# Ledger of designs, part 40: miniprotein binders against q53ft3

Target 1, 195 residues: q53ft3
Amino acid sequence: MFGCLVAGRLVQTAAQQVAEDKFVFDLPDYESINHVVVFMLGTIPFPEGMGGSVYFSYPDSNGMPVWQLLGFVTNGKPSAIFKISGLKSGEGSQHPFGAMNIVRTPSVAQIGISVELLDSMAQQTPVGNAAVSSVDSFTQFTQKMLDNFYNFASSFAVSQAQMTPSPSEMFIPANVVLKWYENFQRRLAQNPLFW

## First folded at step 17 (miniprotein)

Design rb12
Fold by ESMFold2, look of step 19:
Structure rb12 (fold): chain B 195 residues (1-195), chain A 97 residues (1-97)
Amino acid sequence: as target 1 above (195 residues)
Amino acid sequence: SDREELIRLAERAALKLEMALQWLADGDPEFARRIIEYAIRLLREIEELATTPEEEEIVEQAIEAAQEALQLLEQGKPDEVEEILQEAIELLEELIQ
């Protein structure tokens, strides 16, 4: 019903269902994770009047889970990006002795999704500003993808004086890529959801 | 005291109205509506604790703004809700001070 995505890792689409209304994803090596995307797969919507409360859990110093409300997903907003890098200490600060620590063994955190009444969810308040704005996040992601593509394509640009004849090869003038980049960027600024 | 409870409820109501604005911006007016409805319940509790004419006037204006926001959402006009809810939030911030 749900998916969980961390940059540089395979998407998880098989949550562990721990109750009829509760689903969990494991996050090994959670200390290296800054952001998590939680989304609905689109095959099974929430029942009418229901939505999902999204929690982050990490083991405390005794290995016991500490759960924090990150935010929500609903049929009207079926995906969200959460910043978790600031949540992992639980204590609020590092001190200079942290730089001299023995390399820590990775531990497992969890993302939990609890299917609840929208009226109950409306009364809950997420911790800090864990939820990243969906419009700003979409725009930022799209801009990064756009820059990455343009930089990659441009790294292969050659002048006509530098070209080796290749009559069986197709070529695209570099200004076509630039025009696409500029037009796409302009349209994104006008309407972040145009595509 | 009644004043301390009033401030605590006003802070919570303002947070909920700000949360509703975020959900409207994210394109989910149905969940935003439920958040506003909860905020109105908090405002009714603030109204019961109000002791001065200024406090009573401020909370009545905040309730009116939140109820107008619900009417606009029912009419399918979520774009017009932002300024009205921001006014309600500013009124609540006056109560807190």
Scores: ipSAE 0.687, ipTM 0.888, lowest interface PAE 1.0, mean pLDDT 79
Fold by ESMFold2, fold request of step 18:
Structure rb12 (fold): chain B 195 residues (1-195), chain A 97 residues (1-97)
Amino acid sequence: as target 1 above (195 residues)
Amino acid sequence: SDREELIRLAERAALKLEMALQWLADGDPEFARRIIEYAIRLLREIEELATTPEEEEIVEQAIEAAQEALQLLEQGKPDEVEEILQEAIELLEELIQ
């Protein structure tokens, strides 16, 4: 239902569903991350009257999780960029992930998404300076994400003459990646919020 | 004290109106509307705590501005809401001082 992206890393599209209305992405080596993008994949919208509260959690010096509300995603704004570089020493806030307040692995943070009523979300206050963006800033970050993915995938491209048979491996034609890149780029240029 | 609670509520209401402006700018007037509705509930609580004529006048004007913003959103005029919400925020900043 959701995706999570950090510049220079592969997009995560398989959230760990920890409850009917709760989804989590792991962020290893989180201390090197400045921004994270959370977005809806577009396959399943929020039910009417609902949206998603987005949280960031990191282990404190004792290994206990510290959860902070970053902001929201909704059907009307299905993607958001959050700055997390300044939050890694912040104070925790109220959050709906109470059953997950256990000692966590060092160097791994989490992004949590809680599906909630819009009226309940309206009462919540994100930590300051977490939410980032004009549409222009989002578009710039997304363009870098697209370029990174295309360049990485393309670095493994071989012609059929260069291929050694490897029947245990799965292969993707290079034009599939190029077509995806070109289509996404076109849609983004037409409407950064086409989701 | 009532003054300290009034200030806390006013800070929260102002933050909510700023949040609503951001959501309007990002193109989600439906969520912005719900945030404004919550802000009005906070303003009604401030109204109950107000004890001076100055405080009462400021919060009444802030409520009127926020309600006008909701009407403009209902009329499909979200581009006219920004100035009105900014006025409400400035009124709340006066209340906080």
Scores: ipSAE 0.682, ipTM 0.884, lowest interface PAE 1.0, mean pLDDT 81
Fold by OpenDDE base, fold request of step 21:
Structure rb12 (fold): chain B 195 residues (1-195), chain A 97 residues (1-97)
Amino acid sequence: as target 1 above (195 residues)
Amino acid sequence: SDREELIRLAERAALKLEMALQWLADGDPEFARRIIEYAIRLLREIEELATTPEEEEIVEQAIEAAQEALQLLEQGKPDEVEEILQEAIELLEELIQ
């Protein structure tokens, strides 16, 4: 029903079902993880009027799990990105996973998904800044991509005095690349989905 | 105190309306609707705690805005909801000040 993705790691599609309505993913070496993507596999939708509350659990100094509500996934928003790197100092929240005495190695965290009523989920408050906006993420990614391209292209810029004859190659003036970059940024700022 | 409770509820209601806006932007008007409905319940509780005509008026306007937002969602007009919810949030911020 659910998948979990950490950048640079294999996708997890086999959650441990700990209850009829509760699923858990293990996250080894969680301290190196900045973001986690939780998504529906698309095989089984939530029942009507239901969604998923997404929790993060990490061991405290005593090895006891600290649970925090990260956010939600729904049929309308079947995937979400969560930042977990700054959550170590957070207060524990109420969670539906009980005292799972999972003898956890200190380096393993968990993502828990609880299938709940949307009306109940609406009353819950995720920890601040854990949920990453898809729009913001897209905009940031696009900007980084643009910057990367511009930097790459500009690194090959040479003056006419530095040019060696290469009749087999086509040359584009650097000003064309700059103009493209500026125009693209302007359009992106006006509408992130202009394309 | 009643005033402290009013402020607490107003902050919570504002947060919920902000969440609703985010979920609308994320493409889930159904969950956004559920959040707005809950926010309206909070607003009704605030209304009961209001002690001045000014507070009562602000809360009433916020309720009207939130209800209008729900109606627009039901009509399939999510694009018109953002401004109205933002108005409701601003009203709640005014109430806290």
Scores: ipSAE 0.781, ipTM 0.930, lowest interface PAE 0.5, mean pLDDT 88
Fold by ESMFold2, fold request of step 21:
Structure rb12 (fold): chain B 195 residues (1-195), chain A 97 residues (1-97)
Amino acid sequence: as target 1 above (195 residues)
Amino acid sequence: SDREELIRLAERAALKLEMALQWLADGDPEFARRIIEYAIRLLREIEELATTPEEEEIVEQAIEAAQEALQLLEQGKPDEVEEILQEAIELLEELIQ
């Protein structure tokens, strides 16, 4: 239902479902992470009147989880960028995950998504400066997402000499992906909000 | 005191109206509407705590602005809401002074 992306890492699309309405992604080596993207895969929308509250959790000095509300995703805004670099020494916030049996190693942070009523979400206050809303941050994140896609696609490139014949398989020339990348990058530089 | 609680509620209401502006800018007026509705509930609590004519007038104007924002959203006019919500936020900042 959800995806989680960190710059320079493979996208995660297989959340651990810890309850009917609760989903978790593990973030190993969390101290090196500055931003995360949480997004809906597009296959299952939120039910009418509901959305997702997004939390960040890291272990404290005793290895106990500290949870902080980052913000929200909704059917109307199905993806969001959250800054977490300033939160790793912050105060915990009220959260819905405390009574659940969540499988996690003590040194790994987590992103938690709780499906909740929009009216309940409206009353919640995210921790300060977690949501990214500036044009500069949008451009930086968009560039990193663009680079991530290109690096992923490029990792599967083979030369003609390296190909094994696979007549039932469809192929895309690598230069098509490069051309799309270059065109998107030029358009982003001209207008960061064009897409 | 009642003044200290009034200030805390006003800070929370202002933060919620700022959040609503961001959600409008992000293209989700339905969630923005629910945030504004909650902000109005906070403003009505402030109204119950107000003890001076100055406080009462400021909170009444803030409620009227937030209610007008909801009417504009209901009419499908989210692009006209920004100025009105910013006026409400400025009123709350004056109340906090």
Scores: ipSAE 0.711, ipTM 0.891, lowest interface PAE 0.8, mean pLDDT 81
Fold by ESMFold2, fold request of step 21:
Structure rb12 (fold): chain B 195 residues (1-195), chain A 97 residues (1-97)
Amino acid sequence: as target 1 above (195 residues)
Amino acid sequence: SDREELIRLAERAALKLEMALQWLADGDPEFARRIIEYAIRLLREIEELATTPEEEEIVEQAIEAAQEALQLLEQGKPDEVEEILQEAIELLEELIQ
């Protein structure tokens, strides 16, 4: 239902579902992370009148989880980027994950998504300015999608000398993918909303 | 005291109206509407705490502005909401002092 992306890491698309309405992504080595992108995969929208509250959780000095509300994702805004670099020593807030036994190691943080009524979400206040503007979050997400696609496609590259005949398949030169990537990246940097 | 609670509620209501503006800018007027509706409930609590004619007038004007914002959203005019919500926020800032 959800994806989670950190710069320089593979996208996570298989959240751990810890309750019917609660999903979690692990973030190892969280102290090196400045931003995280949370997004809906697009296959399963929120039910009418519902959305997702997005939380960041890290272990305190005693190893106990500290939960902070980052912000929200909704059907109307299905992706968001959150800045977490300034939150790693803050105080926790009220959160819906307290009834669950979520195991946590000292170097691993979590992103929690709780599916809730929009009216309940409206009453919640995210910490600081964790959420980034819609334009900035779209640009950040799109750039990471471009990097992910390029890395995926290039992982299948073989030289012509390494090919074996496969007449049932079609092939394209690898430089086509590179040229597409470079052109799209340039256009995105010039105008994040060009599409 | 009633004054201290009034200020705390006014700060919270102003924050919610700012949040609604951000969600309008992000293109989700549905969630923005729900945030404004909650802000109006906070403003009605502030109205119960108001003890001076000035406080009562400021809160009444803030409620009217927020209700106008909801009407504009219902009419499909989210672009016109920004100025009226900013007026409501400025009124709440006067209340906070």
Scores: ipSAE 0.708, ipTM 0.891, lowest interface PAE 0.8, mean pLDDT 81
Fold by ESMFold2, look of step 17:
Structure rb12 (fold): chain B 195 residues (1-195), chain A 97 residues (1-97)
Amino acid sequence: as target 1 above (195 residues)
Amino acid sequence: SDREELIRLAERAALKLEMALQWLADGDPEFARRIIEYAIRLLREIEELATTPEEEEIVEQAIEAAQEALQLLEQGKPDEVEEILQEAIELLEELIQ
């Protein structure tokens, strides 16, 4: 029902279902992970009036799980990016995964998804700065970086008539930069997470 | 004290209204509506703790703003809600100070 993505790793699409309404993804080598994406696969929506609370769990020094609420996914917002780099030594949250913890190695964290009523989810407060901006905000950030690069590079453009021979320099035709910019924009509009 | 509890609830209510704004921006007005409904519950608790006419007026205005936001969402007008929720958040920030 859910997918979990970490940069540089294969997407996970087969959550371990640990209860009727509880799903878990393992995150081995979790210390190297800064962000995780959680999304719905689109084949099975949440029941009406329900959504998913998303938790991050890591083992403490005793091997006991510490759970923290990251945020939510819903039928109306079926994907979210969560920052977990600052949570690996943080304060735990109230959570529905009490006795449902899965035996795991000390180097493995987990993403837990609990299917709950939207009214219950509305009362929950995610840990600060865990939820990253929406897909639109990610796109906006990426577009600003793209615009900044293009504007900077363009400020150095010269025509062929203005070029001074300089055998120690390499140059890049302005049209190459423009073509890259246009292609990047097209791909970003089609899929904000393509890069 | 009652003032300390009032501030705690106001901070929580403001956080919930900011969360609702984010969910509206993300295109999920149904979840945003439920968050606003919870925020109104918090505002009613603040109203019970208010001890000065200034506090009472501020929370009353915040409740009215949040209720208007719900009305607009029921009408299918989520784009019109942002300014109203920002007003409610500013009222709560005034209450916290």
Scores: ipSAE 0.703, ipTM 0.889, lowest interface PAE 0.9, mean pLDDT 80

Design rb12
Fold by OpenDDE base, fold request of step 18:
Structure rb12 (fold): chain B 195 residues (1-195), chain A 97 residues (1-97)
Amino acid sequence: as target 1 above (195 residues)
Amino acid sequence: SDREELIRLAERAALKLEMALQWLADGDPEFARRIIEYAIRLLREIEELATTPEEEEIVEQAIEAAQEALQLLEQGKPDEVEEILQEAIELLEELIQ
Protein backbone atom coordinates (compact mmCIF):
# COMPACT_ATOMS: atom_id res chain seq x y z
CA MET B 1 0.00 0.00 0.00
CA PHE B 2 2.83 2.39 0.87
CA GLY B 3 6.36 3.06 -0.21
CA CYS B 4 9.22 4.91 1.40
CA LEU B 5 12.16 6.46 -0.39
CA VAL B 6 15.40 7.90 0.88
CA ALA B 7 17.71 9.43 -1.68
CA GLY B 8 20.59 7.15 -2.50
CA ARG B 9 18.84 4.11 -1.07
CA LEU B 10 16.62 1.42 -2.47
CA VAL B 11 12.95 2.16 -2.39
CA GLN B 12 11.02 0.36 0.30
CA THR B 13 7.71 -1.06 -0.84
CA ALA B 14 7.16 -3.59 1.90
CA ALA B 15 6.05 -1.88 5.05
CA GLN B 16 5.68 -3.84 8.21
CA GLN B 17 2.00 -3.92 8.96
CA VAL B 18 1.79 -3.62 12.71
CA ALA B 19 -1.99 -3.26 12.74
CA GLU B 20 -4.85 -3.31 10.28
CA ASP B 21 -4.47 0.42 9.82
CA LYS B 22 -0.81 0.96 10.71
CA PHE B 23 2.35 0.49 8.69
CA VAL B 24 6.00 0.98 9.60
CA PHE B 25 9.21 1.39 7.62
CA ASP B 26 12.63 1.07 9.18
CA LEU B 27 15.20 3.71 8.34
CA PRO B 28 18.71 2.51 9.11
CA ASP B 29 21.40 5.12 9.64
CA TYR B 30 18.74 7.77 9.96
CA GLU B 31 21.16 10.48 11.04
CA SER B 32 22.43 10.72 7.50
CA ILE B 33 18.93 11.21 6.10
CA ASN B 34 17.73 14.69 5.25
CA HIS B 35 14.51 13.94 3.43
CA VAL B 36 12.10 11.05 3.22
CA VAL B 37 9.48 10.51 0.57
CA VAL B 38 6.37 8.64 1.57
CA PHE B 39 4.02 7.58 -1.16
CA MET B 40 1.13 5.37 -2.00
CA LEU B 41 1.93 2.51 -4.31
CA GLY B 42 -1.31 3.03 -6.17
CA THR B 43 -2.47 -0.53 -5.71
CA ILE B 44 -4.85 0.19 -2.86
CA PRO B 45 -6.36 3.62 -2.31
CA PHE B 46 -7.47 4.96 1.01
CA PRO B 47 -11.08 4.25 1.75
CA GLU B 48 -13.43 7.13 1.14
CA GLY B 49 -13.00 9.83 3.75
CA MET B 50 -9.70 8.41 4.96
CA GLY B 51 -6.03 9.25 4.56
CA GLY B 52 -2.70 8.59 6.17
CA SER B 53 -0.96 10.36 9.01
CA VAL B 54 2.78 10.05 8.61
CA TYR B 55 4.94 9.88 11.72
CA PHE B 56 8.66 9.81 12.31
CA SER B 57 10.19 7.96 15.23
CA TYR B 58 13.78 8.19 16.38
CA PRO B 59 15.53 7.12 19.56
CA ASP B 60 16.30 9.85 22.04
CA SER B 61 19.46 10.00 24.13
CA ASN B 62 17.95 7.41 26.44
CA GLY B 63 17.03 5.09 23.62
CA MET B 64 13.34 5.83 23.96
CA PRO B 65 11.39 6.45 20.79
CA VAL B 66 10.34 10.00 20.06
CA TRP B 67 7.42 10.22 17.68
CA GLN B 68 6.54 13.28 15.62
CA LEU B 69 3.77 13.87 13.14
CA LEU B 70 5.38 14.83 9.86
CA GLY B 71 2.27 15.31 7.78
CA PHE B 72 -0.25 13.53 5.67
CA VAL B 73 -0.81 11.58 2.51
CA THR B 74 -4.19 11.26 0.85
CA ASN B 75 -5.73 9.92 -2.30
CA GLY B 76 -5.52 13.47 -3.62
CA LYS B 77 -1.91 13.85 -2.54
CA PRO B 78 -0.53 10.34 -2.66
CA SER B 79 3.09 11.36 -2.06
CA ALA B 80 4.85 13.78 0.21
CA ILE B 81 8.40 14.84 1.00
CA PHE B 82 9.41 15.31 4.60
CA LYS B 83 12.53 16.89 5.99
CA ILE B 84 13.64 14.91 9.01
CA SER B 85 17.18 16.21 9.54
CA GLY B 86 16.07 19.08 11.74
CA LEU B 87 13.66 17.09 13.87
CA LYS B 88 16.21 15.44 16.13
CA SER B 89 15.74 18.12 18.75
CA GLY B 90 11.97 18.11 18.65
CA GLU B 91 9.62 17.18 21.43
CA GLY B 92 7.67 14.00 21.16
CA SER B 93 4.02 14.08 20.20
CA GLN B 94 1.11 11.77 20.70
CA HIS B 95 1.08 8.94 18.24
CA PRO B 96 -1.08 5.91 17.52
CA PHE B 97 1.75 3.35 17.41
CA GLY B 98 1.83 2.57 21.11
CA ALA B 99 4.80 1.12 22.90
CA MET B 100 6.16 -0.84 20.03
CA ASN B 101 8.88 -2.92 21.61
CA ILE B 102 10.85 -2.59 18.49
CA VAL B 103 14.33 -3.49 19.54
CA ARG B 104 15.79 -0.53 17.80
CA THR B 105 19.40 -0.24 17.17
CA PRO B 106 20.28 3.33 18.06
CA SER B 107 20.89 4.08 14.41
CA VAL B 108 17.47 3.02 13.15
CA ALA B 109 14.50 5.34 12.91
CA GLN B 110 11.00 4.55 11.72
CA ILE B 111 8.37 6.01 9.48
CA GLY B 112 4.90 5.17 10.64
CA ILE B 113 1.74 5.58 8.60
CA SER B 114 -1.61 5.48 10.33
CA VAL B 115 -4.75 5.20 8.24
CA GLU B 116 -7.21 7.64 9.75
CA LEU B 117 -10.33 9.64 9.02
CA LEU B 118 -9.65 12.83 7.10
CA ASP B 119 -11.75 14.70 9.62
CA SER B 120 -9.48 13.47 12.38
CA MET B 121 -6.37 14.27 10.38
CA ALA B 122 -7.64 17.79 9.82
CA GLN B 123 -7.48 18.35 13.56
CA GLN B 124 -3.85 17.29 13.84
CA THR B 125 -0.91 19.65 13.64
CA PRO B 126 2.28 18.40 12.04
CA VAL B 127 5.60 19.51 13.38
CA GLY B 128 6.76 22.69 11.77
CA ASN B 129 8.94 22.61 8.68
CA ALA B 130 8.71 18.86 8.23
CA ALA B 131 6.35 18.89 5.31
CA VAL B 132 7.99 20.18 2.19
CA SER B 133 5.57 21.70 -0.23
CA SER B 134 5.93 19.50 -3.24
CA VAL B 135 4.84 22.17 -5.67
CA ASP B 136 6.92 24.97 -4.26
CA SER B 137 9.93 22.79 -3.71
CA PHE B 138 9.67 21.36 -7.14
CA THR B 139 9.26 24.73 -8.75
CA GLN B 140 12.21 26.09 -6.84
CA PHE B 141 14.30 23.06 -7.61
CA THR B 142 13.39 23.14 -11.26
CA GLN B 143 14.19 26.81 -11.52
CA LYS B 144 17.51 26.29 -9.76
CA MET B 145 18.29 23.35 -11.98
CA LEU B 146 17.47 25.35 -15.07
CA ASP B 147 19.57 28.25 -13.92
CA ASN B 148 22.40 25.94 -13.03
CA PHE B 149 22.33 24.25 -16.40
CA TYR B 150 22.11 27.52 -18.28
CA ASN B 151 24.98 28.99 -16.33
CA PHE B 152 27.03 25.88 -16.81
CA ALA B 153 26.40 25.69 -20.53
CA SER B 154 26.91 29.39 -21.09
CA SER B 155 30.24 29.28 -19.32
CA PHE B 156 31.57 27.28 -22.26
CA ALA B 157 30.32 29.71 -24.85
CA VAL B 158 32.98 30.98 -27.23
CA SER B 159 32.88 33.18 -30.26
CA GLN B 160 33.80 31.78 -33.63
CA ALA B 161 36.98 33.79 -33.43
CA GLN B 162 37.85 31.99 -30.23
CA MET B 163 37.07 28.54 -31.53
CA THR B 164 39.91 26.16 -32.09
CA PRO B 165 39.38 23.77 -34.91
CA SER B 166 38.17 20.46 -33.54
CA PRO B 167 36.69 18.53 -36.43
CA SER B 168 35.89 15.55 -34.27
CA GLU B 169 33.68 17.55 -31.93
CA MET B 170 30.09 18.63 -32.34
CA PHE B 171 29.15 22.17 -31.41
CA ILE B 172 25.83 23.49 -30.22
CA PRO B 173 25.10 27.17 -30.79
CA ALA B 174 24.55 29.11 -27.58
CA ASN B 175 21.30 30.48 -28.94
CA VAL B 176 19.91 26.95 -29.00
CA VAL B 177 20.57 26.61 -25.29
CA LEU B 178 18.97 29.97 -24.65
CA LYS B 179 15.95 29.05 -26.70
CA TRP B 180 15.61 25.80 -24.81
CA TYR B 181 15.86 27.67 -21.53
CA GLU B 182 13.20 30.17 -22.51
CA ASN B 183 10.88 27.47 -23.74
CA PHE B 184 11.34 25.44 -20.61
CA GLN B 185 10.64 28.45 -18.42
CA ARG B 186 7.50 29.15 -20.36
CA ARG B 187 6.30 25.59 -19.95
CA LEU B 188 7.14 25.62 -16.28
CA ALA B 189 5.19 28.82 -15.80
CA GLN B 190 2.20 27.36 -17.57
CA ASN B 191 2.27 24.08 -15.70
CA PRO B 192 4.82 23.42 -12.98
CA LEU B 193 4.03 19.71 -13.29
CA PHE B 194 4.24 19.47 -17.06
CA TRP B 195 6.78 16.72 -16.87
CA SER A 1 -8.63 33.00 30.75
CA ASP A 2 -11.35 33.27 28.14
CA ARG A 3 -9.25 35.81 26.29
CA GLU A 4 -6.25 33.52 26.26
CA GLU A 5 -8.40 30.70 25.00
CA LEU A 6 -9.86 32.93 22.32
CA ILE A 7 -6.38 33.85 21.15
CA ARG A 8 -5.24 30.24 21.19
CA LEU A 9 -8.21 29.15 19.14
CA ALA A 10 -7.82 32.04 16.74
CA GLU A 11 -4.18 31.17 16.16
CA ARG A 12 -5.13 27.56 15.60
CA ALA A 13 -7.90 28.49 13.21
CA ALA A 14 -5.55 30.71 11.24
CA LEU A 15 -3.01 27.91 11.00
CA LYS A 16 -5.68 25.53 9.80
CA LEU A 17 -6.80 27.93 7.11
CA GLU A 18 -3.19 28.30 6.02
CA MET A 19 -2.96 24.53 5.88
CA ALA A 20 -6.09 24.45 3.78
CA LEU A 21 -4.49 26.85 1.33
CA GLN A 22 -1.45 24.64 1.12
CA TRP A 23 -3.50 21.53 0.51
CA LEU A 24 -5.44 23.32 -2.19
CA ALA A 25 -2.16 24.23 -3.80
CA ASP A 26 -1.09 20.60 -3.49
CA GLY A 27 -4.17 19.57 -5.43
CA ASP A 28 -6.33 18.01 -2.74
CA PRO A 29 -9.51 20.03 -2.39
CA GLU A 30 -11.18 17.23 -0.45
CA PHE A 31 -8.78 17.36 2.44
CA ALA A 32 -8.68 21.15 2.22
CA ARG A 33 -12.44 21.14 2.61
CA ARG A 34 -12.16 18.99 5.72
CA ILE A 35 -9.62 21.39 7.17
CA ILE A 36 -11.84 24.38 6.45
CA GLU A 37 -14.78 22.62 8.05
CA TYR A 38 -12.72 22.10 11.16
CA ALA A 39 -11.60 25.72 11.10
CA ILE A 40 -15.25 26.75 11.04
CA ARG A 41 -15.84 24.67 14.15
CA LEU A 42 -12.98 26.50 15.80
CA LEU A 43 -14.45 29.80 14.69
CA ARG A 44 -17.77 28.86 16.26
CA GLU A 45 -15.97 28.20 19.51
CA ILE A 46 -14.27 31.58 19.23
CA GLU A 47 -17.63 33.19 18.60
CA GLU A 48 -18.84 31.83 21.90
CA LEU A 49 -15.85 33.35 23.64
CA ALA A 50 -16.18 36.76 22.03
CA THR A 51 -17.08 39.45 24.54
CA THR A 52 -17.08 42.64 22.48
CA PRO A 53 -19.13 43.65 19.47
CA GLU A 54 -15.91 44.12 17.56
CA GLU A 55 -14.76 40.59 18.29
CA GLU A 56 -18.17 39.23 17.39
CA GLU A 57 -18.14 41.07 14.10
CA ILE A 58 -14.64 39.90 13.20
CA VAL A 59 -15.46 36.28 13.99
CA GLU A 60 -18.72 36.47 12.09
CA GLN A 61 -16.92 37.81 9.06
CA ALA A 62 -14.33 35.07 9.33
CA ILE A 63 -17.06 32.44 9.50
CA GLU A 64 -18.74 33.93 6.47
CA ALA A 65 -15.48 33.92 4.57
CA ALA A 66 -14.74 30.32 5.50
CA GLN A 67 -18.26 29.27 4.53
CA GLU A 68 -17.93 31.06 1.23
CA ALA A 69 -14.69 29.20 0.66
CA LEU A 70 -16.51 25.91 1.21
CA GLN A 71 -19.22 26.90 -1.20
CA LEU A 72 -16.68 27.81 -3.83
CA LEU A 73 -14.96 24.48 -3.40
CA GLU A 74 -18.27 22.70 -3.77
CA GLN A 75 -18.86 24.68 -6.93
CA GLY A 76 -15.52 23.56 -8.30
CA LYS A 77 -13.94 27.01 -8.09
CA PRO A 78 -10.77 26.43 -6.09
CA ASP A 79 -9.01 29.35 -7.77
CA GLU A 80 -11.33 31.80 -6.08
CA VAL A 81 -10.84 30.29 -2.64
CA GLU A 82 -7.37 31.64 -1.93
CA GLU A 83 -8.40 35.27 -1.61
CA ILE A 84 -11.33 34.41 0.62
CA LEU A 85 -9.27 32.24 2.94
CA GLN A 86 -6.61 34.90 3.09
CA GLU A 87 -9.27 37.35 4.17
CA ALA A 88 -10.36 35.00 6.91
CA ILE A 89 -6.77 34.61 8.08
CA GLU A 90 -6.33 38.36 8.19
CA LEU A 91 -9.51 38.70 10.20
CA LEU A 92 -8.21 36.19 12.70
CA GLU A 93 -4.93 38.05 12.91
CA GLU A 94 -6.88 41.19 13.64
CA LEU A 95 -8.79 39.37 16.34
CA ILE A 96 -5.64 38.42 18.24
CA GLN A 97 -4.21 41.91 18.23
Scores: ipSAE 0.785, ipTM 0.931, lowest interface PAE 0.5, mean pLDDT 88
Fold by ESMFold2, fold request of step 21:
Structure rb12 (fold): chain B 195 residues (1-195), chain A 97 residues (1-97)
Amino acid sequence: as target 1 above (195 residues)
Amino acid sequence: SDREELIRLAERAALKLEMALQWLADGDPEFARRIIEYAIRLLREIEELATTPEEEEIVEQAIEAAQEALQLLEQGKPDEVEEILQEAIELLEELIQ
């Protein structure tokens, strides 16, 4: 239902669903991350009158999780970029994830998405200046992430004659990645906020 | 004190109206409307705490502006909402001093 994108890293599209209305992405090496993009994949919209509250969680000096509200995604705004630099020493906020035992390594942060009523979300206040409100910055971030992923994935391209058989592993043809890159770039140019 | 609580509520209401403006700019007037409705509830609490005629007049004007913004959204005129919400924010900033 959701995706998570960090500059310089591969896109995550397989959230861990920890409850009917709760989804989580792991962020290893979170201390080097400045921005994160959360978006709806477009296959399943929020039910009428509902949206998603987006949280960032990191371990404190004692290894205990600290959760902070970053902002929101809705059917009307299905993607958002959040600045998390400077939040890694912040105080936690009220959040819906603390009652769940989500297994994670103490040095790994998480992005949590909670599906909630829009009326409840309207009463919540994100911490600091987490949400980025610049279409130009969003477009540049997205293009950089797109280029980074394509260049990384294509660097492993091999011809069929050069492949070593690995029956237990799945492979993706290089032209599929190229086609995705071209389609994504075209859609981004048409509507920078499409995702 | 009642004055400290009034200021705290006014700061929160102003923040919510700024959030509503941002969500309008992002193209989601439905969520912006719900944020404005919550801001009006905060303004009603401020109205109950107001003790001077100046405070009462300021909060009444802010409520009227926020209600006008909701009417404009219902009429499909979000472009006219920005100026009115900015006026409400400025009134709340004056209330905070």
Scores: ipSAE 0.708, ipTM 0.893, lowest interface PAE 0.9, mean pLDDT 81
Fold by OpenDDE base, fold request of step 18:
Structure rb12 (fold): chain B 195 residues (1-195), chain A 97 residues (1-97)
Amino acid sequence: as target 1 above (195 residues)
Amino acid sequence: SDREELIRLAERAALKLEMALQWLADGDPEFARRIIEYAIRLLREIEELATTPEEEEIVEQAIEAAQEALQLLEQGKPDEVEEILQEAIELLEELIQ
């Protein structure tokens, strides 16, 4: 349902589902991360009247997780960029993720997404200026995301002659991925929020 | 005190209306609508805390503005909402002074 992207890293599309309505991404070496992008994969929309609250968790000096509400994603705004580099000094906020057995590695942070009612989300207050809302920044990010995905997918491209038969696996022609990429870029250029 | 609570709520309502403006700009009028609806609830609470005719008038005007914003959103006119929400925010700022 969700993806998470850190610049210079591989996109994460496999969130750990910790509950029916809660998803978590691990962010190793989080201290080097300035921005995180959270986005919907587009496969499953939020149910009507629902969206996602996006939280960031980092270990405090005692190794206990400190959660902060970064912002929101919705069907209408299915992706958002969050600045996390300045959040280390922030106070913890209430969060729906409970006492998760976070892998107590001091270098690993988490992004948590909680699927919630829009009406409830409307009552919540994100921490500081974590949300980067500039259309330009979003466009730039989306382009980088697309490039990252395309590069990643293309790295696995093999010719039919080079292909090892794997009857249990489905294969997508590289041309399909390219076509998707081109179409997405075109739509993005027309409307950065088309999706 | 009631005055302190009024100010707290007014600040919160203003922040919510600002958030609504941002979400409108981000292209999600549905969520913006939900935020405005919540802001109206806050405004009604403020109305109950108002002690002077001037405060009552300011809050009523803010409620009217927010309601008009909702109506415009329902009519599919998000471009006209910004000015009205800004007016409501300014009214709330006046209330806090």
Scores: ipSAE 0.776, ipTM 0.929, lowest interface PAE 0.5, mean pLDDT 87

